# Designs tried in a protein design chat: VH-VL binders against o29789. Part 2

Target 1, 134 residues: o29789
Amino acid sequence: MDEKTLAKMIEAVNKHMPEKTRSLAEMLKEKDPTIRAKDGNEYYIEKRELEFIAQHVDELDWPRFRIPVILEMNDIGGERVIYVRDKLHAEFIKRAFGFDRVLNGILTLYMYELPQIRRKLRTASQVIFRISLK

## First folded at step 1 (VH-VL)

Design F6 (framework fv_ficlatuzumab)
Fold by ESMFold2-Fast, scan of step 1:
Structure F6 (fold): chain C 134 residues (1-134), chain A 123 residues (1-123), chain B 107 residues (1-107)
Amino acid sequence: as target 1 above (134 residues)
Amino acid sequence: QVQLVQPGAEVKKPGTSVKLSCKASGYTFTDYYMHWVRQAPGQGLEWIGEINPSGGSTNYNQKFQGRATLTVDKSTSTAYMELSSLRSEDTAVYYCAREGDYVWGSYDAFDIWGQGTLLTVSS
Amino acid sequence: DIVMTQSPDSLAMSLGERVTLNCKASQDISNYVSWYQQKPGQSPKLLIYWASTRESGVPDRFSGSGSATDFTLTISSVQAEDVADYHCQQYYSTPYTFGQGTKLEIK
């Protein structure tokens, strides 16, 4: 990925970041669940993706699980952008897992390797920061 | 209203153990990581460790590894920190603190703090 | 471990003055810095996270800036209620570490 494209994606993520987290159990009960972005718009989360997450989490833990919000958007030019906690984490996830496998990769790291993923995201954020400055 | 309630004070002799409590209310206890931080009189803050209340997984500052044990009781929404082999240097205010929302920005930031428990270790 | 160093150790200001508090990390920590306010006899309160993002409910006179190793907390117009110790924290890697604190007093 070239620096120009990375900068554009970071800008898009920063503009449209989710406003708050939501419980998996809460969202599973909704028809057409949505997440509110920082810009005030609501984005639909595919129900099948929430159901996929639920299949990999002990049902007794559903009320306890806070779903990482992963939003994909088609921006000018059709580029896909993954929304997570912040712009640097979004780019790390995109690079590490690719779009076809990003949800499964994030769930594996966040749900089962939480302390490890926090260290990896911090390290990757520093690397991405250096790349974007050049 | 979100709050973490801790007892006021505890006095212990060197070589003993103490188990400090932190009772959460106003939110779903198992949805947020809990951290423990201490502050010696007139000194800065020192991170002890973290616990995931849902699964019970822990991560410790190496300085406290083997002496500190973090646990939770989900039925009472209470977190505990046990510290063994107490020394006079362990005299400090011990805080529990909640880690903020996983996705929206305050991840790893401690958004809600207990009022602290003063532990005095003296002979 | 990452060492966080704050300066100055203490500061006395007049009401309405602009106050600048500094925090330096011993290595590059990107933007993984939080600032806490601790009033006498109270627990710390989160003011700023991600170096520059203000926590909900915190007055807009508080702002954070900086990246990599050098960070600043600014109070644009200090008020009497701002008398407190201010602590910076890195959450780039465990163990999480705090600076020694800066004590803010009013003249």
Scores: ipSAE 0.000, ipTM 0.546, lowest interface PAE 13.0, mean pLDDT 72

Design F7 (framework fv_ficlatuzumab)
Fold by ESMFold2-Fast, scan of step 1:
Structure F7 (fold): chain C 134 residues (1-134), chain A 119 residues (1-119), chain B 107 residues (1-107)
Amino acid sequence: as target 1 above (134 residues)
Amino acid sequence: QVQLVQPGAEVKKPGTSVKLSCKASGYTFTSYWMHWVRQAPGQGLEWIGEIDPSDSYTNYNQKFQGRATLTVDKSTSTAYMELSSLRSEDTAVYYCARDLEWYGYFDLWGQGTLLTVSS
Amino acid sequence: DIVMTQSPDSLAMSLGERVTLNCKASQSVSSYVSWYQQKPGQSPKLLIYDASNRATGVPDRFSGSGSATDFTLTISSVQAEDVADYHCQQYDNLPLTFGQGTKLEIK
């Protein structure tokens, strides 16, 4: 991809990162990126995984992508069940679920500090996803 | 040009309902949340609620729950706020305002509609 | 609900003076505070977001600072066009809430 397209994707993702959290944009610049979840777990993330997510988010409708809307996330019977608001967020989640550790790390960091995520945590659901817990 | 266009004024009697409009132009209507905020004469700003134009998901200030209804018409890029059981205390300028994907601060405002509720 | 309280209610300043407007939240809102300028007969206009970031096109004489519960809007050298009501807003939690406003007048 060209430098200008990558810069736009980085800006789209970076604008919604918590101030004290290393952004996906910064991670994309690292050779061996890792993420640390709120519970202290660290995940090794392949750079191509981050680039793939960023590319697909930009393709889906960049102005609408910021942070996945999660209405509810619960761990039930060894599975993580995630409820999301709409189809665009569902498409982002579907693509990110191929990279379970990246998705879990990003969602954990986003949910920690962003009031819009707190506002979207509801019991009502339009779409559900299930992933096996490691 | 990027703008939100609202009617200038509406006059209603107590006990009736009003449906105020807000027509967006110059941007992708479904990409930004729309909020409604009112301001009584000489008073501060009061948040009524928010709507995601892409799917009509809404959140309301509990003070207006049951009386305010937010809707959108994607084909005309128009947002609506209906307020029922009008009282004299509902006399205010009603603004629609755009934010960045639910951040909750507003970078673009309509010019406001003055609603006067009087007998 | 988070209550936002502004002070003073109104003030009159001479051209070129430094102006400081205050906004206090009833509980911590981190840095999720914005400021709006509302000139007579006009809609509010975004000045500051995330406590300290100037919105596009806002003159550099406007600055914001603060965190948690105490926030300040500063105009380093007030000009005639700055006559307006100034409103602070929190977006940490719903419902979104505004302060009562501070009216700035020029002597």
Scores: ipSAE 0.005, ipTM 0.547, lowest interface PAE 11.0, mean pLDDT 73

Design F8 (framework fv_ficlatuzumab)
Fold by ESMFold2-Fast, scan of step 1:
Structure F8 (fold): chain C 134 residues (1-134), chain A 118 residues (1-118), chain B 107 residues (1-107)
Amino acid sequence: as target 1 above (134 residues)
Amino acid sequence: QVQLVQPGAEVKKPGTSVKLSCKASGYTFTSYWMHWVRQAPGQGLEWIGEIDPSDSYTNYNQKFQGRATLTVDKSTSTAYMELSSLRSEDTAVYYCARDFEYDAFDIWGQGTLLTVSS
Amino acid sequence: DIVMTQSPDSLAMSLGERVTLNCKASQSVSSYVSWYQQKPGQSPKLLIYDASNRATGVPDRFSGSGSATDFTLTISSVQAEDVADYHCQQYDNLPLTFGQGTKLEIK
């Protein structure tokens, strides 16, 4: 993804989802406003918000930037984990939701496209967001 | 202007190690993965590995695992590839390249010609 | 590893002719294929990514097509400046792999 495409995606999300962006910040405060990575690379995002972005991906005509219709959160070792695919994709989510940091080595999971998941996965376990359930 | 600058040439003896540099400018160094690719004279391109400059996470082509080491220096926006136990068949032009669109490479360094000979 | 096989190894064309270069993957790579142009003594230059999208600044005479295992790069009207080696690359799975290259010459 180039920077111009990224900016267009951010504009589309902000136009259609400003309330959800604010709600994410409020949710972080409710759960634990101190949940931040030591290195500043962790974010929290709701499944609902990613599903909403997925509904608009076709308007931007980026086949490679396919966000799943439904993105599931996984609990790994007692932590809720969300996966998104690459650094520029993470940068898009960072800007769309007002976060200041990105997490490396990101994989996007498609719950309804299992064959595509197998073909596109290059690392077995990388995450954008991890939240402690303590 | 986005640019990756590499030294022109390096000559090494078999059995030694080399550390090649790639200096980035014109963009945010930590926002794009960096790849290393080589090309032996008259041959095709061969992928060595990739590194995320923000945290130094690496993936290697298994063929080079254990011989190649990728590192970065954020303060100078410079990527490095060290290759050990050099053999004559390591003679090649070594490129660094910036990740774009899931490992398509939009910006390439000019390449460093490594010659391994006695 | 996914093996990328290009054909032909080399070809010579006259100015203005249409050129088609082929690239075949040993297994499905969806649309995750890029094409690079490499002129003598120069670094590769990205031409096409995601099988059919032209990179910024690439002339419209270059086009890409294909999916799954079969991909093509087409130059609709060859110019003298198009003399180069052309490489295809898959980025569906690690390790990233390139074809052996096709050399384009002018008669």
Scores: ipSAE 0.000, ipTM 0.531, lowest interface PAE 13.8, mean pLDDT 70

Design F9 (framework fv_ficlatuzumab)
Fold by ESMFold2-Fast, scan of step 1:
Structure F9 (fold): chain C 134 residues (1-134), chain A 121 residues (1-121), chain B 107 residues (1-107)
Amino acid sequence: as target 1 above (134 residues)
Amino acid sequence: QVQLVQPGAEVKKPGTSVKLSCKASGYTFTSYWMHWVRQAPGQGLEWIGEIDPSDSYTNYNQKFQGRATLTVDKSTSTAYMELSSLRSEDTAVYYCARDLYYDSSGYFDYWGQGTLLTVSS
Amino acid sequence: DIVMTQSPDSLAMSLGERVTLNCKASQSVSSYVSWYQQKPGQSPKLLIYDASNRATGVPDRFSGSGSATDFTLTISSVQAEDVADYHCQQYDNLPLTFGQGTKLEIK
């Protein structure tokens, strides 16, 4: 069962997100980089934010990992929201951008899971971690 | 420097089990998936399975499902592969290998030197 | 399982020659292919990942190309230290699978 669920999730990613992961360096070559979400829409991501992450990745002693092309930004209630696909990446973005905000003692993270992370899931649900930008 | 240290050789009888070790150093053990790959003499590479040291989640090649068991000991930064019901066809060099990226991308930047397992009666 | 088939099984080249090694997948693996170099008695060493990205410390004479089902590793000018078995691997789907290897020798 677990195996079948994982296979279906991998198939869904390949079908609805035809671009697999590409390096952060490739995304930085674009003047106005975009990401493609599962709904088929493209979202703009600020190049300065990707540049900041790229410049500091080695300084943070984090393991080097692929930046998924699917980084989604949206406005919710007047706040910008970043959707990322990796838990470690979510923590890295919080640290790199200086987000250290607590509301009711809880900081909520929204991110998409990476295909590799999907192999750990026992259900068809995605994990979403949200980071709010004021 | 990253090192994955494995014993040089093991000799076992058919029908027994073996537990091979892979001691990691030079990096944060829980930040990279560990894979096990074997190579029979003069043959190609064959993937056995993978483990995330941070939570011990595993995936196996179906061929080894039920015979191979992957575990880790975080306190010693050591990965283990136990293979049961050994047969002569299990004679091979067994490698541990580190995934290049945290999320188990499936390709390997550092390899242990390998343990030669000989299964003979 | 995805079957990876390498060709040729072996070849012998003269120093300085360009060599091309092929790897074919039984179904599309997108760009999720890596190449390893394995010298006699040694562990494999990563050369190329994501079909065309050179691993850190790998000389620029090594390059990879291809997508979907057909992949190539090229050594632009073969050196004596390049004598080894070369293995391709897919990581698009589990189980991870390797080709049978290509042996490179110098004449």
Scores: ipSAE 0.000, ipTM 0.542, lowest interface PAE 12.0, mean pLDDT 71

Design I1 (framework fv_imsidolimab)
Fold by ESMFold2-Fast, scan of step 1:
Structure I1 (fold): chain C 134 residues (1-134), chain A 119 residues (1-119), chain B 112 residues (1-112)
Amino acid sequence: as target 1 above (134 residues)
Amino acid sequence: QVQLVQSGAEVKKPGASVKVSCKASGYTFTDYYMNWVRQAPRQGLEWMGMINPSGGSTRLNQKFKDRVTMTRDTSTSTVYMELSSLRSEDTAVYYCAREYDFWSGFDYWGQGTLVTVSS
Amino acid sequence: DIVMTQTPLSLSVTPGQPASISCRSSQSLLHSDGKTYFYWYLHKPGQPPQLLIYEVSNRFSGVPDRFSGSGSGTDFTLKISRVEAEDVGVYYCMQSIQLPYTFGGGTKVEIK
C-alpha cells in the first residue's frame, strides 16, 4: 500500500476515537457490547476480542492496534504481502479474523485483505485505546 | 537444535529464596513464551506462570503471585524464576517449558531443577 | 480454574495390546476461533515431560503414529494402538484456553 493511502486511513481511525472510556470488566458482562465513537456511530465489539484482551492486558501494544502494521513488504506471485512481526498483535489478528497464517509471531497479510482488516482493526483499536483495564 | 538448560539442584531452608535459571539455545529467544511448571514428590504437574521474553511481561498463577518473580536476560537468552518464603511444600522439580506456537502447548522442556526445602 | 480429571489413575498393559486414557474438563475447551486448546504429555522416569498431542488430535514432531488423540468440548481420549516398553510413564492432559493453565492428575502406564 502507498504512503498517501496509509496516511489517510490512519487519519480516519483517529477521527473516530471514542469519547468515553469503557471498563473491560463491564463490557465482558454484556451480550453485544458496543462503543460510541466521536462521529456518533456505535461500533460492535466481538466478545472473543475482549476475551483475548483480558488474557493479554500486560502485553498489548495498544498504539499498534490503531495504526496499520507494515514491517516488511514482499511480492509473492504478483501479490504484495505485508508481514506483521509483533507476536501479540499477530496473535490478536489471528484470533480476531480466524487467520491460520501466524508462525513464530509472523503474520502474512495479502494486499487484497488489508482494507477489510483495517476496517475491523479500526473498531477494535478504538475500543482497546479507550478501554479501562481496572 | 532447540535446547533448554537449567541450573543445578538447590537445598534451601524454610523462609529462604531460590532462583532457578533456564538458558535457551537453537532458536530466536524472543519469539516464544517461556513457562514454569513444577512437580512435588508423588504429585502431578502444576503451572506456575509464564514470561514473554520479548517485553518481559509475566502472567502468574494466583497461587504463587505474591512469592514468584519471573525475569529474563535477552543478552544471554536466559529466563529466571525466583520463589521466596520457601516452605517444605515447595520441595519439587521445577521445569522451564517453551510454548509451542503461542497457546499451542509446551514443545520443549528443560531437564528440571530439584529444589529441596528442609530444616 | 478449569479442572481436568483423568481416568484411570493407572493401567497395566501387555506389550502389543492397546491402551486408552480419558480426560474430562469442567468447562468446554473450544474457543470462538474454532480451536480446542487441549494437549497430551508423557512424563517418562528420569526425563522431562514431552509433548505428544496438541490441539486434541495433532501428533507433535517425532511422535509415533500409534498415538492418536480424539474428543471435543469437554471429553478427550488418548489411544495407543500397540503399547511398547518405551511408552511407560505418566500421561498428563492440559488445557490452555484459560489462565491458569491446568493439568490432569496423570495416568500411570506400566507394562505387565
Scores: ipSAE 0.000, ipTM 0.520, lowest interface PAE 16.6, mean pLDDT 73

Design I10 (framework fv_imsidolimab)
Fold by ESMFold2-Fast, scan of step 1:
Structure I10 (fold): chain C 134 residues (1-134), chain A 122 residues (1-122), chain B 112 residues (1-112)
Amino acid sequence: as target 1 above (134 residues)
Amino acid sequence: QVQLVQSGAEVKKPGASVKVSCKASGYTFTSYWMNWVRQAPRQGLEWMGMIDPSDSYTSLNQKFKDRVTMTRDTSTSTVYMELSSLRSEDTAVYYCARGDYDILTGYYFDYWGQGTLVTVSS
Amino acid sequence: DIVMTQTPLSLSVTPGQPASISCRSSQSLLYSDGNTYFYWYLHKPGQPPQLLIYEVSNRFSGVPDRFSGSGSGTDFTLKISRVEAEDVGVYYCMQGLDFPYTFGGGTKVEIK
């Protein structure tokens, strides 16, 4: 990928990353949980989706597990993507909710945006799901 | 529920290698990073590195990169830390510690093993 | 490397009295995602270290409410409202923002 395209994608990802991630425990307490992106827009999160994720995370970790929401940048529309830790988790979410898209370009951008301390993820071992917001 | 059980104390000579094990139970082994942290006598805590048990990917402290190897065995839910070319300064208690699952939060250590004392002396 | 500096080196507390421990980082631990990558651990004699506070102010499961964390940017504080005998040990702060992860030098808490 050329440097100009990469810079544009990094800017787009940063625009849509929430100012602060919200914990799984916090969101599970709400009837209609939302996440506010850095652009100020609020996005609804399906509670059943959060409950499914909760089944794969130790209950003691729910207050610390944060929902990673990065909006995929299309030319015009906004889309929500859920980044998952590994392929098994991704496969379970695919089957349960029908989400199905692997976005290697955005995954690569995500890894380079994060500080070195954060997970250095292999493209083949990670999946991003697209969720239409309209 | 979550338990990390480490191998027993080791006494090694300078120049030898030591391999410490950490057996995990009570959670999905492949869903959490495993960190290694050491503490030399009367010193503070020092992070050595971490391994992702799902694919063996490692992130290592540059101080130890040339001497440390981290591996895992998914069939036994066990992580290993091998430190080579041992020096007297490597005498320390070595801990394994479970990292967080979330890629957007900081890595921090919620559950720790009991520690393994490694003594390096001639 | 990010340097973490703790004060004081040690303190002796009468049971039931409050204690305050400070930690300073050489650079801001606030990341562009809005999160602050700062943690407190307690290392009790004869036990492995244990997580007390994650991300500045959140108590880990099972941690008594007498423990509280606060701070922002580079300056952080751990407070114990009423020190109990079981709180004796060495307290460590840690940053999780950048490699390598680094800990403070520790603050030893003893009962008078």
Scores: ipSAE 0.000, ipTM 0.553, lowest interface PAE 13.0, mean pLDDT 73

Design I2 (framework fv_imsidolimab)
Fold by ESMFold2-Fast, scan of step 1:
Structure I2 (fold): chain C 134 residues (1-134), chain A 117 residues (1-117), chain B 112 residues (1-112)
Amino acid sequence: as target 1 above (134 residues)
Amino acid sequence: QVQLVQSGAEVKKPGASVKVSCKASGYTFTDYYMNWVRQAPRQGLEWMGYINPSGGSTSLNQKFKDRVTMTRDTSTSTVYMELSSLRSEDTAVYYCARDYWEYFDYWGQGTLVTVSS
Amino acid sequence: DIVMTQTPLSLSVTPGQPASISCRSSQSLLHSDGKTYFYWYLHKPGQPPQLLIYEVSNRFSGVPDRFSGSGSGTDFTLKISRVEAEDVGVYYCMQSIQLPYTFGGGTKVEIK
């Protein structure tokens, strides 16, 4: 293969990381997160979903202003329980929030790409995620 | 392809204001912060601030915060940088630059602003 | 503000020879997230600045393999293994660990 063609392909892949993120979001667009709380603001992320995202985390390209702000995080009973809100306009937050890239990627996808959760963020001050650690 | 196209050169008198535009294309405009960076003749690069195109919030370099305003228009995928109370020291090329992840991956062509009487 | 100091101020290089540029920050650029918020840009005559290296050692899309970045904490180096005529310009380092973002003073690379 021509080295120039290969270089162009690599450049296209790197420039189109947002497309890979969008493709993954589309795959999850119809996802129906299991609601565990009766008020409808607590979402369960299954172990299979965590594993699926882990396989793609190195390929994900997260817009920095779609950053979950962690209010509280506790590991209880094999689950990571995270209280999150959307970033406020006047607030500057680094993307790393004391948890790994897989969890960061899942929170970003769920909060900003799933219509059910995105709508809830506009009407509620926070949402709760329970992420399986086993 | 990602493109950032800036407005043309401006000549202003001291005390005037200038408003430079930067029109984005080739990506989702609201997904990336936009920075403004300037370079005065024979000087280095100087960061002025950034804007979040989604919410319109800004973070400005303290040096410019009382004279600079950054805004955006999501319908035209355009960011604006307005600098008021112009001085001869503000003569510079002004660049917009897309913030990928705390770094500037694509830059506009630059807008020369000349402040002279 | 974090101060970024570049050396040398200028370099004159014969085509095909290597070049090395250094940048030092007034404080560590390593974040608790494990990332180092340090970058290299090239400003060629008549063109806007362009990204060369992000997060210390990663080449940006389309940047030739002859460019490499290294370093940690406060001391960083950009190396060009074989300087080409198209590499003429001013090289700038930058930090984004804290606001305001700050640049080094620049290193001008010229052909002998």
Scores: ipSAE 0.000, ipTM 0.532, lowest interface PAE 13.7, mean pLDDT 76

Design I3 (framework fv_imsidolimab)
Fold by ESMFold2-Fast, scan of step 1:
Order: sequence, then structure tokens, then C-alpha cells
Structure I3 (fold): chain C 134 residues (1-134), chain A 118 residues (1-118), chain B 112 residues (1-112)
Amino acid sequence: as target 1 above (134 residues)
Amino acid sequence: QVQLVQSGAEVKKPGASVKVSCKASGYTFTDYYMNWVRQAPRQGLEWMGYINPSGGSTSLNQKFKDRVTMTRDTSTSTVYMELSSLRSEDTAVYYCAREDYWGAFDIWGQGTLVTVSS
Amino acid sequence: DIVMTQTPLSLSVTPGQPASISCRSSQSLLHSDGKTYFYWYLHKPGQPPQLLIYEVSNRFSGVPDRFSGSGSGTDFTLKISRVEAEDVGVYYCMQSIQLPYTFGGGTKVEIK
């Protein structure tokens, strides 16, 4: 990842994302990043998976990525599932990961702390985009 | 009440530019993409591009990329579409349309007729 | 670009009779999230276009139940069970799974 791309990602995250998602950008600077899952356990995240997202930051509309996320890797029947709010982010992540991309374990992007959901989004679960990588 | 109100009809000379506005009300302006769609006489609907009002980022149809600029003003909840180097083929009704989280254009402006004539 | 092909070009219907309009896409509109990003719009004379059907078969708020959408993958149909005078206009299909968003060429529905 070049310094300009990293700087743009950090600026976008700091400007438009909840505090918890800002730490995700900082994780890219670490040698062995970890994230705390909703179950309270820490998981080591493959740096390569994080770099895939980061290297495509110019294609992401970061101001719309207002849902705090964490990466959780679980063996859930071999299915890899990503949950995102924005359709553009769903299309980007789908392209970045690809259906033939080999990832370790099951990758689940889920909301660590859901920001206040507008009334429309609270009643319409289908606005949360579920991406199956299988 | 959700509403999109566009600026009035324009008559332009070939080679000129036109800037059409679309003012949103009745919802949170920055939560929805805004699209621009046009219809030339006796032709179908043609997508021009969208703008994300939150960050101001745009995605434009390659057919128009060198001539179209989309901007917004969050303080007035208004989106703008500017088309430059006008040709007679650009004579059309231009619509703004709100895109919901399912990708549907659920609310449309009333349309702005742009006539390009010498 | 995804090409959306509508048939027929025009349709003349006696009031109270049914109408059927077809739309085919050059590639699947089914997203990996299980949703199909396909829509039907009606453009009536003197009015802006209006959303009729979203995600293939869901009627938008206020749309009469005489309108129904069906289909999957690349082949979609809009049916009007009993055409009324206010249904006159041009019907357009659209996809938003891939940029650029594209519309079908339109089907004009007229009353005889």
C-alpha cells in the first residue's frame, strides 16, 4: 500500500466514521493486527485481507460507510459472509474478494456497534447487504 | 412530505453550458444518492450519473463524463447537474431522482426542459 | 454495459383487457446477496417517471394490485391484469447491479 493511499484512507475514516472504525485504518500499520469480536475474544486478522480493502479505498465512498465493522473469522459451514450497509461498498467488496478468492476460515464483516439506524432501515433488513463469497 | 423541485426550463445556444438544480425536502438529504436521468424527444430514458450528497463523490456515465459535472450544497439540500458544450442532441427533459437503499429511484423531480437551438 | 431489451415496442389495449411486457438483460441481475437489482417504471404523459415495481416483484407504495412483476436472472415480465385509461404511458425496465445503470428502450401502452 503506498503512503498516499494510506493517508487518504485514514483521513476518510477519521472524517466520516465512528471511532471504532477509525482503529481499523490504524490496524493496517501494525505487523500483527487484532480485532475484538462481539464475543469478547481477540482474533488475528490476515493482513492480506485488510490490504485488499485498503488498496481499493479510491473506489469506496467512505462518507457512506458509517457502520462500525469488525472482521470475524468463524467456521460456519464453510460459508463466508460479509454484511455491509451500502450497495456500492457491497459491489466493491464483491469485486475485491472475488468468488474464487481463497481466504482462511470464514470471513464475516459484522457490525461491532450499530450506529443509530433510521426508521426505514430498522424495519427493512434487506438494506443490509449480505455478500456470500461462496 | 418527500419532494424534489427542479429549476425552470432553459434555452441555450450550441456550445453553451446549462446548470440544472434539484432541491430536496422532507428527508435527510445526505442519506440517499441522487441520480440524473434525461429523455430526448421521442427517445427513451438515459442515465447520466449519480452523486452521493454526503461526500460529494460522483459516478458518471462514460457517454457524458467529459461534459457533465455533478455537485451539491448540503446547506440548501440542493443537487446540481451542469452539462457543457451543448449540442442539439442534448435537447431533452432532465430529471433528478432519489435512489433508495434497494437501488430503486423512488422519488423523481418534475423535470427541466433544456432546449438547444441556434 | 448491461443491455436491457424490452418487447414489444408498443402495445394497443382495449380497456379492461390484460397487458404483458417483457424485459431481458444481457447478463444476470442476481447479486450474491440474493437480491435481484431490477425495476419497472411508468412514464405518463406530462408527469415525471414513477416507480412501479422494485426487486422484480415488489409493488411500490400506492401502486395498484393490478400490476405484478415476475422473473429471474435475465428474463422479466410486467403484467397489468386489467388495463385502465390512467395506465397509458411508456414502461421502462432498469438495472442497478452494475454501472452504468441502464434502462430498457421502453414499451408504449396505448388505449384503442
Scores: ipSAE 0.000, ipTM 0.524, lowest interface PAE 15.5, mean pLDDT 70

Design I4 (framework fv_imsidolimab)
Fold by ESMFold2-Fast, scan of step 1:
Structure I4 (fold): chain C 134 residues (1-134), chain A 121 residues (1-121), chain B 112 residues (1-112)
Amino acid sequence: as target 1 above (134 residues)
Amino acid sequence: QVQLVQSGAEVKKPGASVKVSCKASGYTFTDYYMNWVRQAPRQGLEWMGYINPSGGSTSLNQKFKDRVTMTRDTSTSTVYMELSSLRSEDTAVYYCAREYFDWLLDAFDIWGQGTLVTVSS
Amino acid sequence: DIVMTQTPLSLSVTPGQPASISCRSSQSLLHSDGKTYFYWYLHKPGQPPQLLIYEVSNRFSGVPDRFSGSGSGTDFTLKISRVEAEDVGVYYCMQSIQLPYTFGGGTKVEIK
């Protein structure tokens, strides 16, 4: 990466990341980076996802983005809500993964397919947020 | 419906650069990664890299990283692959290929027609 | 880099007879997400490559049911139950579990 790109990433990280959170610049240097998900556990993050986040840090709320990297959580009784910025991707994700609801870009997940969803949302969506349906 | 249309054949001298274009139509351009794959005469397929048309981020095969640049123009739904410091070994057909995914698919489902680049003295 | 090794280099088949081609990867293509990132493509003369099989055993849309894929981990097989004239070309396996994406060397299928 060039100096201007690195400076922009550092500025975005400092603007959006809390003091105690490991920086995106540090994670980009790792061979097998991990990220802390909202469930409190550490998961491997794809290099492509980390590069995508670095490109869109000003747009993405870093803590909310952590939802897409939650792996191996197959809780059948639960529902999760992920906001997909692009409405067309929300409909695609509903069809592709058999979720019970998609609401105006807000996707409710029935937890069978979480690892697959992480990959698809990374590629298909510009912005990913966790939103309560309340 | 869904199409990838590439620019025409090029003949270049060693040391020159070539820029191949791939124009997408029939789908949302920013929803799919675009890959570049080449095939030299009597050789197999070789992956060069991909670009995310949405943000413009790229991942390049280390073999080409010092010579290849991938860019896109969202207003024209076009991806570009530029290869510099051309050698005779770069003579190949260059393909763009869309990386698509759904339930069971995470693969190159649509390919351009190919662009022949000939490097000769 | 993951190395993909195809055998045989070429295969000559009488129309209507079966054909089998193999691909071996230098490391497992099974991801922790439970998916195997393995594909088969067919490159016919004068045409761009086309997707035949994705995720080991799934036929892509429009691919005849005489094509079948099988395998796991590092060893994969593509079978054609009854080879037709339209099946002539070079077959390539591919992995996308890690960068760089890599292809096998190809298997040329010809009619006797």
Scores: ipSAE 0.000, ipTM 0.514, lowest interface PAE 17.2, mean pLDDT 70

